# Designs tried in a protein design chat: VHH binders against f4i9g2. Part 39

Target 1, 368 residues: f4i9g2
Amino acid sequence: RSEKSEERRFDQKMSAHGAGIKTSSSAVPFASPKSRFLSKQEKFYPRCTPRLTGPQSRDTPPKRDTGIANEKDWGIDLLNENVNEAGTNEDGSSWFRESGHDLGDNGYRCRWSRMGGRSHDGSSEWTETWWEKSDWTGYKELGVEKSGKNSEGDSWWETWQEVLHQDEWSNLARIERSAQKQAKSGTENAGWYEKWWEKYDAKGWTEKGAHKYGRLNEQSWWEKWGEHYDGRGSVLKWTDKWAETELGTKWGDKWEEKFFSGIGSRQGETWHVSPNSDRWSRTWGEEHFGNGKVHKYGKSTTGESWDIVVDEETYYEAEPHYGWADVVGDSTQLLSIQPRERPPGVYPNLEFGPSPPPEPDLPPDQPQ
Below, E stands for the ipSAE of ESMFold2; O stands for the ipSAE of OpenDDE; V2 stands for 0.75 times the mean of E and O plus 0.25 times the DockQ between their complexes.

## First folded at step 20 (VHH; framework vhh_3k1k_2)

Design w6 (at its last look DockQ between E and O 0.39; V2 from the best seeds 0.00; counts 0 for: pae E 5.2 > 2)
Fold by ESMFold2, look of step 20:
Structure w6 (fold): chain B 368 residues (1-368), chain A 122 residues (1-122)
Amino acid sequence: as target 1 above (368 residues)
Amino acid sequence: QVQLVESGGALVQPGGSLRLSCAASGFTFSSYAMRWYRQAPGKEREWVAAISSSGGSTVYEDSVKGRFTISRDDARNTVYLQMNSLKPEDTAVYYCAAPHRPWGYKYSFDYWGQGTQVTVSS
């Protein structure tokens, strides 16, 4: 659905030509799902493990900065039967596998599988859990949780989930993914934490972001970024990243862009601070008027400056490169979850009274 | 309880040398970078030098580079400032500091000592 306004001074009515909106070809670095291969999970093992052989040990923390996975990257494969197995490997380590299901109110069902292992002396251990949830409201969820520690003192924890739900009033479908990952060293002063999310609805609303912090070597760092597409042509993207050494040197970079119908702005700052608190910075900006003119400006604390208007076409990512159609296509396992069979009776076909009109459907992070 | 105690400040003639010490307690010393600051009469406190938690990196304010050396001894929980070729403008109260950054917080803050007086009289 195209946006046109007779009242807006910068909006132009199109008669026979397109609006000239061009999508930026560059992907936002942290906004796209990324596939990954867990090195230890690439190895093939029979589903029915021999009596002396259990699942392979997981003794490596997750990789940081990999984006959020989709369901096929995990290879979720819930066990078909309730399992309760345990054993001992030739090196003295122990292992277990188990599975089950939980039932609850309103058709709630959770099918789950769990496995884990522990070294003989208990210096390393790991656990992985997988699940599938549903209920009679149409809610569906896939999830993964992994945790462990190794003999080198590292510890880690990782979760991922993918959710389908519908707004009861508007019947608007949403698919949401989220992930948290963390790792810490027990023998080094190092560690990191990441949180990622992606949200999509059937009308084209898309929100993505990440929140990260950590310490590596003698540096600490922080990073946040976000993307928002309202599904009607409005786009907002931003980042805020910075780092610091133990000795007091700090540096960072931030920028944002916002666009609607070929009109908008970009702006940013790059900066650094020396240990004696001397600050250098360079700011920049662009104003795009939708008429082939772009105002570019900037300055720095060392006296650099510019303020010019150029003839230049406006380019930005007007649509997400990964949106509702993509996430639906990549979420077939989630969407195929079978709800629990309803008992016989009148429960599914309740008599409903009149309802008030639906309120406007406003996505949570869509500013107006 | 975190405590930093400076010592070694004295009155010296121009061109002389002093070694300042800062004894630390109440935290894992080997995990912290350490810094020296100074405050001359009527002036703001200024940074002088810093040493990384590993001891492998040092950085100095320009006016002291080549004359001052920061070092650390993790076995004694002590950071040192060796000051050579002292000048009258080095007269100040010298403070030891340890930057503290709680996990997940954007800002650090310093633990401070009480200071030790260095006077360089021509």
Scores: ipSAE 0.199, ipTM 0.704, lowest interface PAE 5.2, mean pLDDT 77
Fold by OpenDDE, look of step 20:
Structure w6 (fold): chain B 368 residues (1-368), chain A 122 residues (1-122)
Amino acid sequence: as target 1 above (368 residues)
Amino acid sequence: QVQLVESGGALVQPGGSLRLSCAASGFTFSSYAMRWYRQAPGKEREWVAAISSSGGSTVYEDSVKGRFTISRDDARNTVYLQMNSLKPEDTAVYYCAAPHRPWGYKYSFDYWGQGTQVTVSS
């Protein structure tokens, strides 16, 4: 039985009675008040107050394991004018400040500011450099370099970069961040180096990683890790950490994790090596089948072994916690950089200069 | 040039004692951990003992624990191996070793001396 539900066409004829009220608004000629633009002579108070107080420098090395800071955290404030200033403080310390604007081919522009200071006795010194770079291709860069030495003999160097560029192959916008930090103790046989990087694209591809090295007297350590998200749900994470003593003892832990759509694997190894080269190791693996079952297996050099299937929920992050939207939101200064107009006749040389090869993971050569 | 010169090797009876010395030159001795190795006839060179650059830490092969003592004198650029309760199985050429780098590296090479012969026999 085919019940024909009737489409009631409500024809509401609302009658637009256009009452033409001819209000004869007598245009009283509003006498345009001659706004006496009292040109407030903005008394250009020459803010020549010589900020006699030189920039305050860090007197301590950067902290370890701080990752990559946001541009806001750096407080990058480039001078708009070319400045070349120096002074001596009442305490005998000296400072300098300089800024410049470099123009190059292909619409290249670099704004930079450099500051520094030295204690009266020369026992401490610091330097900070900020820069902004752009070209007509859409390349944008913010960067910071800091270095210093304190009275205790500690020395440090730190650099940070944030780059916007277009990927040559995908034509996707990429934001890349990198940071390098190192410090050396003046009082102890100690030093450390950290390299951090983050790469993002608009499709959700994300790469993060770090290389860390350190020494403290008779011990040294290495740490490497990486995260990769393909933007489609594939995730790779890995770590490799180890330490050594001066006497030849070594130990470490490494693992790798791969997941896609609830299926994945995790593998790892814990190992120890004695000075006599005796090696102990434990290897383990997990296979996640996406059905709530996990195959767990492992063995050790001491005869330990297991092979079991357990009911466990698989947990993995298909997307990075901090992704494209986040980095874009935190890169407002970078994005605000205005490129120069493309010079006439200049065609995009696709030669995006090779990303400087990752500097070889050489531990900082102790200055001989 | 880095030089390591071992001395003190001798023929001793089982249960005897011997003190080996290794004189080092050509590098900042106090900055390096020092090690003793031994090589018996027909066997591979084996690690025996190590002492940290500071001298604060020592480690020993299991077979020599409680019998051997490694020590160092930085003022003399010398590392020592005191060997007590010697056994026939301790018969070997003993070598002193210093790393190329002042602290432990995963791929560190060592400087070696010429060795000194220790023979334990009745």
Scores: ipSAE 0.116, ipTM 0.649, lowest interface PAE 2.1, mean pLDDT 81
ESMFold2 (binder alone), look of step 20: mean pLDDT 82; pTM 0.834

## First folded at step 21 (VHH; framework vhh_3k1k_2)

Design x1 (at its last look DockQ between E and O 0.01; V2 from the best seeds 0.00; counts 0 for: pae E 3.9 > 2, grease 24.24 > 24.2, placed apart)
Fold by OpenDDE, look of step 21:
Structure x1 (fold): chain B 368 residues (1-368), chain A 123 residues (1-123)
Amino acid sequence: as target 1 above (368 residues)
Amino acid sequence: QVQLVESGGALVQPGGSLRLSCAASGFTFSSYAMRWYRQAPGKEREWVAAISSSGGSTVYEDSVKGRFTISRDDARNTVYLQMNSLKPEDTAVYYCAAPHRPWGYDKYSFDYWGQGTQVTVSS
């Protein structure tokens, strides 16, 4: 019995009565605002009344894991005039303030300000330096350095840099941000070092990373991570963290993920090493096929193993949360740095100066 | 006028130790980071070590890490480089540099230099 499933063609002729609402846009004549000659309010450049009180700075070490601060948070205090001042406060503390304008080859210009102070007994001291640099090649740099020691014996050093440069080969603009921070306890065998970096280009290539090291008495720890975006959809992220005791116990966790167009892989390892060199390890992996299926596999040195395919949606960040547009927006002072005028017919000498001193080394990677 | 006077350079055997000194004058020594450089024959001048103005931070070139120690005495306006476990490759003229200007790391250098002190490591 051939049951003829009747295809009811519901022809719903919805009559689109296009009621032409003639919105009579009465062109309200924009009354030409009378240019009130705002009287040249003499921009009272607040005469920096020499605050009779010497500059005050931080008397405590920086916080850990703060990343790269925005330039607006650096407390930039660049003086427009060349200053060289020093004094002693009523409490016996001393202070200094200096500023300058350095000129060099290839239109190099460095505007800088530096200030600092010392307690009456010399138990505490601080220094802060800010600088702006530029040359004829398009190079711009904004930076800050802060250091101090407090009465408790704690010492610290911090630096932030923003650099604009143009790639010589591609003529592509790049912005690089970096921060380095270090602190040492005066009372404990404790200290830490952090290095942060961010690199952006106008094509969407982004690199971010951090190296961290710390010690607290008998324990040391390391943390490394990186993020790479190629601007075309390829993403690489990784982390590597481990700790060690003076007794020889070690443990760590690391993972990596790679993705492109919804396809990718994740892999990781958790491990432990005892003082007698016994190693425990668990490794895992994921293969993402882009079709809602994920192959998950893993094993351990204790005999655990799995190998399964599951229905799971793949989630990854194809683009950085903070990219080129964002860094440009947050680099207003950097971008506002004005280079010297290049004389007609004069071209920058492409001679690369000496390589900058290396950044403070993290303790050598203990061989895993 | 800024003056830097290096001293302590000598001929030593491999595995030996030296302490270099750099006496600084003509600027507020305690306010600036100090640096040591070295220049081997036929090579470019290379950075060796740096110490912050507070003395709380030190940085070393990789080849000297664990062997060299930079320190400072602000009361004497002197920066030191303790060199241990010296190698023939450490043979160079060692230079003190000040101040840390321009600040930051760039292709330009505005440091003052001393005349240097000769360190020779030879059997």
Scores: ipSAE 0.043, ipTM 0.451, lowest interface PAE 2.7, mean pLDDT 80
Fold by ESMFold2, look of step 21:
Structure x1 (fold): chain B 368 residues (1-368), chain A 123 residues (1-123)
Amino acid sequence: as target 1 above (368 residues)
Amino acid sequence: QVQLVESGGALVQPGGSLRLSCAASGFTFSSYAMRWYRQAPGKEREWVAAISSSGGSTVYEDSVKGRFTISRDDARNTVYLQMNSLKPEDTAVYYCAAPHRPWGYDKYSFDYWGQGTQVTVSS
């Protein structure tokens, strides 16, 4: 039997690479089908429309695998006045823009702007909404929602938001970003969507992740991953990717790791399921004891197995490379949102401000 | 409302042939893969064959490969199972199914099922 020889090769390949996919001669790699959604050139209305210029077309579909945009990448610029206007461009297309303010309890204010356009024959259109929200609890939010469709029946939708608030569990300031993106083809049953998030608090807690789905021809695929740093050296990372065909074949790969102070574990699985539900699987794991010893193990449904302890230094990312200080520095527009003015006597109970001045010395020359 | 209605089940002698039909309604048939399953008395339902939404790919359980043929007619919203060289172990209720793949971020596949048609191969 050559399982111990194969185990050493498998172990060294995993040990030489970061956590995740183990490459072996019996493994089936995860295939990511290409999106049939083609990138389209941004549609521009004539920049030199002479006397009355409506909003420029925002007929721009999102791209796959681009993560969460920075607030500056959106260029959010809310209208300062309430407007409600519409017009027609030289090519016969129509446009509108409107803006307003919503007010609510506890100092809530939402400033918003909405715009859109529609081709002459109505076969293509786009809309985009921007907003700023705030209230007296210190909550602030920037947001974008856009959508569109073209004459070929393709459609897309995207949201993005960035939020400042006080976390109910920890009572710490928190900044959170999220995005949802979707594109579909109207001529074939194809498309994709993604959900992304990043969350940060003032003591170094960080959570990031994505959920992705796509469909092309007779295949569908899913990808999920997450990263969590507690700000004190504890790290959790994981992935779960899988695909399936309409005929019932499924395959996937997943892994996770947890670490603190050089002690922790990694584990994963690569698997395949036939239409009759027969399952092939290969699992692996590592236990890191924090003393230079690593227990490496694994097995497959075809009889492959290994179980060894090796001398090996433990490597993992203990801290995020982008954290609270970075997100605060990159969230200038969010942080600059001005809350609605608070009437006197409704301020929070907490006092804020600098320490009191030192007590003054007695005057040296004061006569009675 | 999705409906799948099987027909064509009968009593046949070993070595005989039989053609099953499954009429579909309530969804865009040409967008769905179709599958056949069977369940013998007192046993778990087992997969038999599948055909892709385009009709360009088929797959069969090993015990029926070469004897059974799955096909589809999108104009009639119907999937067929041609069964040749029937054996007593083919005795079962035969079901057609359509896997449902709702568009969504966190969705799992889900099959729609018919009520079944009885095939009996007596020795």
Scores: ipSAE 0.278, ipTM 0.738, lowest interface PAE 3.9, mean pLDDT 78
ESMFold2 (binder alone), look of step 21: mean pLDDT 82; pTM 0.830

Design x2 (at its last look DockQ between E and O 0.01; V2 from the best seeds 0.00; counts 0 for: pae E 9.9 > 2, unsure alone 62.1 < 65, placed apart)
Fold by OpenDDE, look of step 21:
Structure x2 (fold): chain B 368 residues (1-368), chain A 124 residues (1-124)
Amino acid sequence: as target 1 above (368 residues)
Amino acid sequence: QVQLVESGGALVQPGGSLRLSCAASGFTFSSYAMRWYRQAPGKEREWVAAISSSGGSTYYEDSVKGRFTISRDDARNTVYLQMNSLKPEDTAVYYCAAPHRPWGFDRTTYFDPWGQGTQVTVSS
């Protein structure tokens, strides 16, 4: 009785449907957090400015990422006479306007005007200040400061400055432009700060940069960039952007390019850090040899690597799009500032005012 | 500060050989591709050769392919250019160049760090 053990060959055809998860690593472009500052409807906040006499106050925070506006766009309203006025409007709002002249050594003169207002309930406030400064050394400064608070609790501050001075080292005229802006939400844990600067000299040297910071609830972001032109063809540009969450997630992207006479390099890094401190990073570089060849190389923490030379044309801006001629053209009010008449025989004490302290060298990024 | 010091340039006859050296300092040499350039009188500086940071890849201008060899010694922070079968057209000042600092921003310098170069003259 031959027990035919039917070996049921379970042909487990495991159809390995290798679903090629095309991980389209869509490099989610670091979407600059679209300022979900919801354009809250410009609720026409009642202008705290007296209808008749005061500049139009902003009832809303300034826009983000606007850079440095031209002087013509700042609504400069310097009073020619010394004024000290205040009043209450029919609606119960209050206003003030004041102006003056400060005089100092070496022919220093500061003309300033200030105005502001407050709503009847005190929920909204605004202040605007303008000034012109000059001395016998050729120093000129034009500036504006604006601040406000609206009924929604939003607050903001912005300043703009243009400065004409002679560089101590090169004896060249320089124009420096700067802007600082910040706003805070009254309803959300949100705010932002932006610092912009531009420096120009008559030889074509140009420096531009910005630092941007923001917070929106659980997220914070930083953006820094700089451009340098030496006026002789050397160009340096860099960016550094990163964001953090309260959960500890961090991510960022940075790059730098440096060129001279068609030769140069680009480098960058994209990185991510998880809450558990796991770090992913991709680094890349390009060497431009000036002959239409580019060496491209890179690596990642996931094992990606490349090292190739390709035929590629090098493109970079050897000169700033907005340079000395442009800034001079746009600085008509600055340039029109008249210094006090220097008395005969009186020479400015060239006391080299303390060079503005070098902006604190941002602490070298501690090697993480 | 990045410093590059080229050496080995000489007067040689056509068909001769030279070995150029470039000593590098002021940066992590092993992390950077190195390159050689040359500039003939009255001409623009031109790229000659490059070697990857790993040394695994070498690249050459067409005019020097098969004649020149770029190599590196990371222990000595030195890049070399072996030049064989030299031609009069190879007469130039030869420069070593490093790429700009990878992954770090040098915000203070506007110029590419070039060495002084080394003169190579090929003449009968």
Scores: ipSAE 0.022, ipTM 0.327, lowest interface PAE 4.7, mean pLDDT 78
Fold by ESMFold2, look of step 21:
Structure x2 (fold): chain B 368 residues (1-368), chain A 124 residues (1-124)
Amino acid sequence: as target 1 above (368 residues)
Amino acid sequence: QVQLVESGGALVQPGGSLRLSCAASGFTFSSYAMRWYRQAPGKEREWVAAISSSGGSTYYEDSVKGRFTISRDDARNTVYLQMNSLKPEDTAVYYCAAPHRPWGFDRTTYFDPWGQGTQVTVSS
């Protein structure tokens, strides 16, 4: 299918870094990006029952900064039989409900359900699609797509996907989640778009991140961040946030850190550009030697600088707050997808084991 | 087609005043910030002033702050530059512009085609 998010929208003015000029003698590292997945989840609406007047809850766009929901929060419940029905309620609103399954090569099966509604005057509408996919390679997928508009002119679109697959080279199981969310105001020059992802494998490799964009009237902002854990003690985190006004003022804040076994670095920049292109910036860095000494340095375009070594214990988040054990525990519906039954004599029912494991780099002892 | 037409430039004495106008067409004027630029002989085009799409925020280059005032009339799709206390250094061709930004992660700002501008000359 050729479904892409080709359109992005501006959202309301939100707190962005100001046009401040930093004159401090030392820079502090910026906090790592936090996942909104577990603490910032919004309650998702239940599956529609199209024989009833659609609930008012389908008239609102998704919320920003809510991360990736787990499968339980969606309440995915696919129909076991094909359905194709539509009708008109007494208030003149219309509805439809469809379901079915598609079969393909190599055991491919997609079970899907689609439903939607439209108000009598056509000023509001909504659509929801849910699916479950599998094939004989061990691939499994759950997915949701929702869209709508309301009588105030707001429009929105949201997708969510959770995938299980095995890496061809290592034969390691991998679970990947992603979400895309967008909304546009009907009454303001405002909108936003977010893309989120999380990837996990059975050896502790973890990658997470987000790309966000928003606009509110005179201001636009962008946020990108990522976290990468190699499962062997190496951590990379970074953030790049910036904003601008329609008058030409721009400002931003970016940092990164990379650590292994208490040794590593942090560095960043806070910057501001005036409408006439004058630029202020302040850069900073820390080198952590793993022996209680930290080299801290930085400079600014206003002449501030520092270059010192201090006694300081190194702190960084060496492990993800949410990892493989957590995602497996939260993915029971995905993992329970039963592939198509092989017809007798058509395909083999036996498979050989994975490749030999690589030499582990994990330390023998870890905190729990 | 987007068009920007500047007018109101003239020859004036130092200390005099002028009001420049820029008529806009081919886009939803009320949704865009507007800017004034100027280009003196032998120099690059430089930014002068800006006004937000709502008209509530204005910003000026330091050399004109307190002397120039930008304003807009959305009913006429027109942006203005009131220039007071003119100095010989203000002599230039003045242009208006509407910056456009694509939605998404592209940082590129583009401007509509430049108009012919309007000549302001301040004789010492």
Scores: ipSAE 0.006, ipTM 0.437, lowest interface PAE 9.9, mean pLDDT 76
ESMFold2 (binder alone), look of step 21: mean pLDDT 78; pTM 0.791

